VHH binders against Bifunctional adenosine 5'-phosphosulfate phosphorylase/adenylylsulfatase HINT4 (HINT4). Designs and how they scored, part 7

Target 1, 146 residues: Bifunctional adenosine 5'-phosphosulfate phosphorylase/adenylylsulfatase HINT4 (HINT4), of Arabidopsis thaliana (Mouse-ear cress) (q84vv6)
Amino acid sequence: MAGVNQACIFCEIVRNPTTTRLLHTDEKVIAFQDIKPAAQRHYLVIPKEHIPTVNDLQRRDEDYSLVRHMLSVGQQLLQKDAPQSIHRFGFHQPPFNSVDHLHLHCFALPYVPRWKAIKYKSLGPLGGFIEAETLLEKIRPLLSKV

## First folded at step 15 (VHH)

Design C1 (from W1 with S30K)
Fold by ESMFold2, fold request of step 19:
Structure C1 (fold): chain B 146 residues (1-146), chain A 124 residues (1-124)
Amino acid sequence: as target 1 above (146 residues)
Amino acid sequence: DVQLVESGGGLVQPGGSLRLSCAASGFTFKKYVMGWFRQAPGKEREFIGAISRTGGRTYYAVSEKGRFTISRDNSKNTLYLQMNSLRPEDTAVYYCAADEGYDWGLWPYEYDYWGQGTLVTVSS
């Protein structure tokens, strides 16, 4: 059941952003500040459609273009708001996500406090945090036009 | 006012089981991630695990592999901790806590509301 999840707090933000100031909105995504930032800047970019996790993305044009767009939005926001910081973009993989609605973490580093970095470590084959570019390679359509 | 009240603690022999409850009031329970922590004598408060707002996802500290189970009943505003195969080193005050954040809270300072704790003593 792809679509709206009425128990999902991110779907609630999409439907009624009265408690959340949006940094960006378009036909497919919204962006906002994390309510408990882990870095100098910590933004979330989420699809309006309820997609639970990165594991629900497939090698197809729709999913690839969505993640590319999410990354582009995050990059533009941080370039505008924190151009002098090192930027990092990625996703938690289950079970390290506490919200089952796909969301791109956009960081302007350093982490605050510094030890929060442990939450966003890549664990390689064991999972953990996955860089946005790595995810894009994993879901790049096999039959996409060259 | 916001309250979290733990119950179900007590004295139990090694190898035994115990189920803790945490009753919540004064806030919208289903909108919070809920977590369990414990503090053994002379030690810092340590993270046990947490459960998502819907109850559909749990995250446990590595050290609690397979012995403890967190659940919640949003219709009763209640959080639970089932503890099996208890050992003397599980002796501690157990706390429930609530977090409005969008990432798992791993440290006490990340949680917004706290219970007063319930003592669990595991001794022969």
Scores: ipSAE 0.789, ipTM 0.878, lowest interface PAE 0.8, mean pLDDT 91
Fold by OpenDDE, look of step 17:
Structure C1 (fold): chain B 146 residues (1-146), chain A 124 residues (1-124)
Amino acid sequence: as target 1 above (146 residues)
Amino acid sequence: DVQLVESGGGLVQPGGSLRLSCAASGFTFKKYVMGWFRQAPGKEREFIGAISRTGGRTYYAVSEKGRFTISRDNSKNTLYLQMNSLRPEDTAVYYCAADEGYDWGLWPYEYDYWGQGTLVTVSS
């Protein structure tokens, strides 16, 4: 296990996976249902390594691959569980995240109730919620390591 | 039994300061986002701000205008609200609340536990 924060609630889930119903687990990430879902399906995909926020990600292969993998896992889960819905994937940008452990929100829309959409609004250059694909473009490595 | 008990309210002059405390018991305090709300007579309960589980991050309503500061001491199971430059418009019952969720709770019904409230009166 890479970096761990003992005070982090998501690290705790990683350390004690039996305390939370996991939808997915592999070497790099786990996925589970949000405790207060904002849609018919609302899953969180988190790295096992403690990465506080999207701002801690760099334009390097490791970070790009990790986020890509997180997105892939989320897509697979929602495709399986809610194939007829519109899917949305993204991250809170500080200060709009209450948990400082990188976590991908995976939604099978619509939001329920509808007003919860406010929590996941993209604010453009002001931050807010960033789409997963936008984040991937942002952290894409400049040079590929071969 | 879960309890949140606010204290520190009272009468204060305009421009004055007040520090509220919220003592929590009956649940694992450090596993909850904690928030402050207030409700003036005849008005809806409004969000003041919230603090993350570790205290490392805070989120405030725009209306606080930088006058209010939320902090917490997990070793004491206590939440704090420091209020400065108080105005008559700040007169209200102030509530602490606990949210088990992983996002900021912006609305009252998102919070799982509530205190009984403490009255703050700002008057000359």
Scores: ipSAE 0.893, ipTM 0.940, lowest interface PAE 0.5, mean pLDDT 95
Fold by OpenDDE, fold request of step 19:
Structure C1 (fold): chain B 146 residues (1-146), chain A 124 residues (1-124)
Amino acid sequence: as target 1 above (146 residues)
Amino acid sequence: DVQLVESGGGLVQPGGSLRLSCAASGFTFKKYVMGWFRQAPGKEREFIGAISRTGGRTYYAVSEKGRFTISRDNSKNTLYLQMNSLRPEDTAVYYCAADEGYDWGLWPYEYDYWGQGTLVTVSS
């Protein structure tokens, strides 16, 4: 597998998928339940390739397509498992991520307990949590096909 | 059995420095985010900072940035807290804690294992 970090806990999950209950797997991404979920459903979608943070993404077709695919997978999972809930999708921006492997948070709201909402707050110019759609706009290729 | 054992606490004068250590055993140390907390008499236990599994990223409480530095040595299963420019208000019992979660643990509730604590007294 190209682009792996041997010290990364998420790369370890990718390398040893039998140790974690996967909700989804394909050539590019895997998805699993957060081990300390902050909502009724709290899933993580990660690329198999080691990409440290959202700041490492570029305005190119490959990165845009990857994040769009991550979002699509998260949407499908929550639509299946929690269709009547409000869904939220986003990323922690550095330094608010403890794991330096790109991971999309997928929430079936509300947060449980409620105070956990603080952990996923957008902090405006200070960064914090960025919505997936906002990130996609930021990394949209300049010369897009469509 | 899981153990976290803090050491290095003691009496220090204002302006002094102290380095705390936390020796971990009984669990896979490198799979946990490690954090430092402190609790002063009559106060709530408060977050100082945390360090990622690989040590590549740290997160500090705003009030502690600049004076305190967290590091870890996974080969020794040890967590460290370097404290500089100590003040009387830093007097507290200092705790190390382990968090298996994938987000920063900002509150004591989020941590799975705790040490017994080591007392730091800053006084003239």
Scores: ipSAE 0.904, ipTM 0.947, lowest interface PAE 0.5, mean pLDDT 95
Fold by ESMFold2, last read:
Structure C1 (fold): chain B 146 residues (1-146), chain A 124 residues (1-124)
Amino acid sequence: as target 1 above (146 residues)
Amino acid sequence: DVQLVESGGGLVQPGGSLRLSCAASGFTFKKYVMGWFRQAPGKEREFIGAISRTGGRTYYAVSEKGRFTISRDNSKNTLYLQMNSLRPEDTAVYYCAADEGYDWGLWPYEYDYWGQGTLVTVSS
């Protein structure tokens, strides 16, 4: 399969979906619970294609639509499972990701324990955690189809 | 049973170098992020750094970056810590630990398996 990495633990989940309980699957993405949740709910949405990090995304229709779809899936899952919670969606930027396979963190807050929030702080120009909507604006194609 | 065994500790002069090893058994080593911690007498256990499952990405505590290098060899189920330019303040028991999580573990409670520790003493 094009865009998969044999050494990547998330590619392994894509390849062998019975090894973890999937919350969602479609042509482009899968979603599952983080194995060590940092919040009341903590889901990961990942592309089936191996894309290492947010730095590998460009201003093009394919990348923009992929991230928008990932966000939509995460939003739908949390709206269904935790409609009363504050939701947060974002990505680690290198070097703060420990897995080199693009993954959207989907949180139903609060963080548990609350000090885990430090892992997901936006550091602005210094990097850190980037909100999904902020990433979408950064990769929005300059010439969108009408 | 799961086992993590540190080795390579000992007495070393200030300015010296030491390479610690952590031999793993009883679990699938390559499925785990590996980390190094240390604990000086009377102090809390301190995060040094961690290395991704493939070894392709490392994350270091801000205070130790530059003198210490973490590496791993998945074919030998072994984690390493290269320590250079050692100072008396580096005197501590050094622990390796394994974490199955998908985020960097920054605190001891986030790690699933622990070694028994190896003592590093930096003194004249």
Scores: ipSAE 0.785, ipTM 0.879, lowest interface PAE 0.9, mean pLDDT 91
Fold by ESMFold2, last read:
Structure C1 (fold): chain B 146 residues (1-146), chain A 124 residues (1-124)
Amino acid sequence: as target 1 above (146 residues)
Amino acid sequence: DVQLVESGGGLVQPGGSLRLSCAASGFTFKKYVMGWFRQAPGKEREFIGAISRTGGRTYYAVSEKGRFTISRDNSKNTLYLQMNSLRPEDTAVYYCAADEGYDWGLWPYEYDYWGQGTLVTVSS
């Protein structure tokens, strides 16, 4: 590994949000507007804990509950702020994320400009953008021995 | 003042290698995604690839076909482009650029700061 510091711009926002207006904060997540929005509304919901990507989530109650909560927060914010728009929620899968801190994209469509949609295209088995509900199914806990 | 200064361009034979550097000053380098673009004569600037703030993730346009490697050294405020197996169609002015956004910038208008470019000529 090339001596990379673990300085994360989203961890910095969690720790010190003086220049970032927070739309939501609780014990587990924060939400804020994307600095360069790709849609009519473009919010990010992130865990306070540093989780690099969707690939670091397991079929565990804790991870499932976290993603479900992130989605619920995003849904509530867009229902409040853009109730008449079509909403879309999802995550970049590596290498399509430029920040290695798990973040849920919350869109009130359309994309602006509309060709930005290409950045959030789902490529199925080849990767790309994954819808939040699809991710939830992938990490839904399996039955285990009690 | 914000400055991005590319260097390392020049004449190289087909099949050769070249390493470009981009020295940054006047802004907090580690807070920016860095990208490389190029512009061949008569063409639009085209995206080559970008590297995350920490250097831990890279994203390349499919057109480069695995010949180019982007890296950065935040302690030296420097971005690099290693180019291998160079071809005459790689002849272009190469630009570095900085983007404050949280998504990969794929188009020139998404980048906040630009260098003046360094010419790379690949010919026999």
Scores: ipSAE 0.779, ipTM 0.868, lowest interface PAE 0.8, mean pLDDT 91
Fold by OpenDDE, last read:
Structure C1 (fold): chain B 146 residues (1-146), chain A 124 residues (1-124)
Amino acid sequence: as target 1 above (146 residues)
Amino acid sequence: DVQLVESGGGLVQPGGSLRLSCAASGFTFKKYVMGWFRQAPGKEREFIGAISRTGGRTYYAVSEKGRFTISRDNSKNTLYLQMNSLRPEDTAVYYCAADEGYDWGLWPYEYDYWGQGTLVTVSS
């Protein structure tokens, strides 16, 4: 069951993929360059299904596998396009996201300009930017089916 | 041509309220994060807050939380700033701005379009 939000700009990209240069597309996710990149490479990976934020993810196989897949796609893209760079992957946690459609930030560091780093700071218990691997641990299912 | 036109500024007494409007034209309003800034004489332009494309989320500077409320009406291409409990230090030219980015714009240089500003003077 896939949901969409007609008012969501990322859902619009999903519905009209020709309007945005897609770096990747599959059954579950698409990837594209951030419109105002903060690094040499700054890609966004989003699910085709409308999921507002990381807080809407649950400790279930479906959500875990989705985020894992998003991360995998981001890793593959940056490995291909910027293999000599340090890569960073993460999400803004509310209220630090302006678009309420789950999106993984994929960076080929360093930030450009460097000051943009402050926009992606992790604030620990206060939220901010959460590393993808940290999020995966947070939503890891309690019981494994396999 | 892109236009952002602020209105509603004026003289108000301390403790008073004021509602600013920003009328947008010449671009697809609903595709932009909208923000409010202000600049007092001799000071840097500072971020007040921003509102997401759909209006479902807002982000405010810490100093302004509770007194200022940002809203938008995409059907009217209009951005609003409700200011309550105004103080003399709120005296400034207030600007609306548009940001096409997918992150919050916290600094002026992140915004693509700007209004001419409207003066708000808080004085007894």
Scores: ipSAE 0.904, ipTM 0.947, lowest interface PAE 0.5, mean pLDDT 95
Fold by OpenDDE, last read:
Structure C1 (fold): chain B 146 residues (1-146), chain A 124 residues (1-124)
Amino acid sequence: as target 1 above (146 residues)
Amino acid sequence: DVQLVESGGGLVQPGGSLRLSCAASGFTFKKYVMGWFRQAPGKEREFIGAISRTGGRTYYAVSEKGRFTISRDNSKNTLYLQMNSLRPEDTAVYYCAADEGYDWGLWPYEYDYWGQGTLVTVSS
């Protein structure tokens, strides 16, 4: 994992936060509206640190805590902005992500237009879209620190 | 003014190779996912593939045996499509397109800018 990638468009947003309307910012993550939203609310939560994909995450406390925090932020935002909608949270797995900077998709369903649902299908062992809770289970640390 | 200009099309024999180029201007090229489409007469415009902003990742709809390869040079604002082992069925007008979105654009609807296309004819 690298701190910053100068060629990465999401790192650019992190470096220049005034260029994008941020819904949330803290020490570890930022959140913003997807530029082409697939739902009434479609937010992205990204770490400030450049982590290319979900495949770069390890079964360690740091990565688990980061993803859990990302999910928490997304949940809070959608609970605030769309409390009556069904919420979905997940990640594209390679090669289905075009931006190689870890980003959590946060949806207030339904998809708009409806056909965009195809872009976020979970394909099981074939990859595709992975639910955030499923990812957290995959990267859960094996040993607990005392 | 935004422009995408395809070039490199022409007549080629079956089994031949061709390299298409798409020159972009009027927008920040490196901030867009770029894609290739083709359209044969009487058929719908078909997605070929797309390439990420940095060129580090590609996604293909039609990539049988790696016949088609997409690349880009951001320093030249140029998108490329290398086509090998061409077949008569590959005959079509080929279009380049730009997508500012953060996900792959798989349908024409998702792309913001389009070229006028270049004709590729595969015939013996």
Scores: ipSAE 0.904, ipTM 0.947, lowest interface PAE 0.5, mean pLDDT 95

Design C1 (from W1 with S30K)
Fold by OpenDDE, fold request of step 19:
Structure C1 (fold): chain B 146 residues (1-146), chain A 124 residues (1-124)
Amino acid sequence: as target 1 above (146 residues)
Amino acid sequence: DVQLVESGGGLVQPGGSLRLSCAASGFTFKKYVMGWFRQAPGKEREFIGAISRTGGRTYYAVSEKGRFTISRDNSKNTLYLQMNSLRPEDTAVYYCAADEGYDWGLWPYEYDYWGQGTLVTVSS
């Protein structure tokens, strides 16, 4: 895990939070509206720490807790701002992410315009978009023997 | 004023190679995903590929993988398209475009700025 990447546009947002309207900020994550929303609400939740992709996450308490927290923040925001909509939460898997800083997509569906749905399609074993809950299951820590 | 200027186009024989350049000015180049498109006569403008802000990641249309390589030099505000093993069907006007978005821009609609294009003709 790397703390900060000076070349990363999302790290820049973290370093300079006044440049972007933040919907949420705490010790671990920030949230903001996607600059080109694909739905009536399209928020991004990112960790303050530079984690490039979902592939850099491990089956450990720290990573599991972080992603769970990211999801919780996204859920709270969409519940507040779009309670009557269907919500979707997920991540791009490489190479389908253009920004190599872990970011949770939070959607209040439907997609607008509708064709944008193709950008967030799950491709199963081929990758694509992974649901947040699916990712959490993948990185769930293994139980230790007592 | 924002400007994207493509160069390097011309006539090449089948099997040949060509390297296109796109010089950007009037905006913060390193803050944009850059893409290449092409439009053949009578056809729609089609996506070739895009490159992330830092150049660390690229995304190509399936049909173009292997022959085309996109790169960028942020210190020179320049985008490149290396084309190898060119075919007559590659004949088109090639455009560079800039996208400020956080996802890959796969369609022309998603891009904010465009060049005027450079013609590439592949013919015997």
Scores: ipSAE 0.901, ipTM 0.944, lowest interface PAE 0.5, mean pLDDT 95
Fold by ESMFold2, fold request of step 19:
Structure C1 (fold): chain B 146 residues (1-146), chain A 124 residues (1-124)
Amino acid sequence: as target 1 above (146 residues)
Amino acid sequence: DVQLVESGGGLVQPGGSLRLSCAASGFTFKKYVMGWFRQAPGKEREFIGAISRTGGRTYYAVSEKGRFTISRDNSKNTLYLQMNSLRPEDTAVYYCAADEGYDWGLWPYEYDYWGQGTLVTVSS
């Protein structure tokens, strides 16, 4: 478990998965249910590597591939578990994340209770919640920068 | 048993400062996000702000930005609220609370443990 942070609660879940029922595990990511769901379904997909926030991602193949994989995992889980719901995928941007370990929020809407939607509002240039596809475009490698 | 005990409340002149403490026991303090709330007479408990498990990140209600500072000392299982430039409108019972969730808890129902509160009165 490269990039493990001993003080990070999500790193603890990665290194000791028997304490949290995992919905998915592979070489790069794990997924599990949020302990206080904000929607009918609310899953988190996290890298096994400790990456603090979206601000630590750069326009490079490794970061882009990681986020795309996280999104794919979240999409597959919600397609299986909640195919009739509208799905939403995104990340808190600092300071709106309370855990400094990159985590993709995967929602099967609606929010429960409905006013929890305010926590996941995208604020455009002011930040807030960023949709996964928007983040992917921001970190898409530019190729041949010379 | 879980216990959260606020202290440091009292009467303060407008413009004054006060530091509240919240002593925690009966749970693993460093595994919880900690928050401060207040309740003025006739109003709902109002979110002031919260601090991450490590203490490295804070989140404040917009209305309190700049006057209040939240900190924690995990070695002493203690949460603090430094309040400066106090106004009569800050008169309330102040509560500390603990939340095991992975998002900032903005509403009282999202917090798992609560103190009994400490009264802060800002008056001439």
Scores: ipSAE 0.769, ipTM 0.871, lowest interface PAE 0.9, mean pLDDT 91

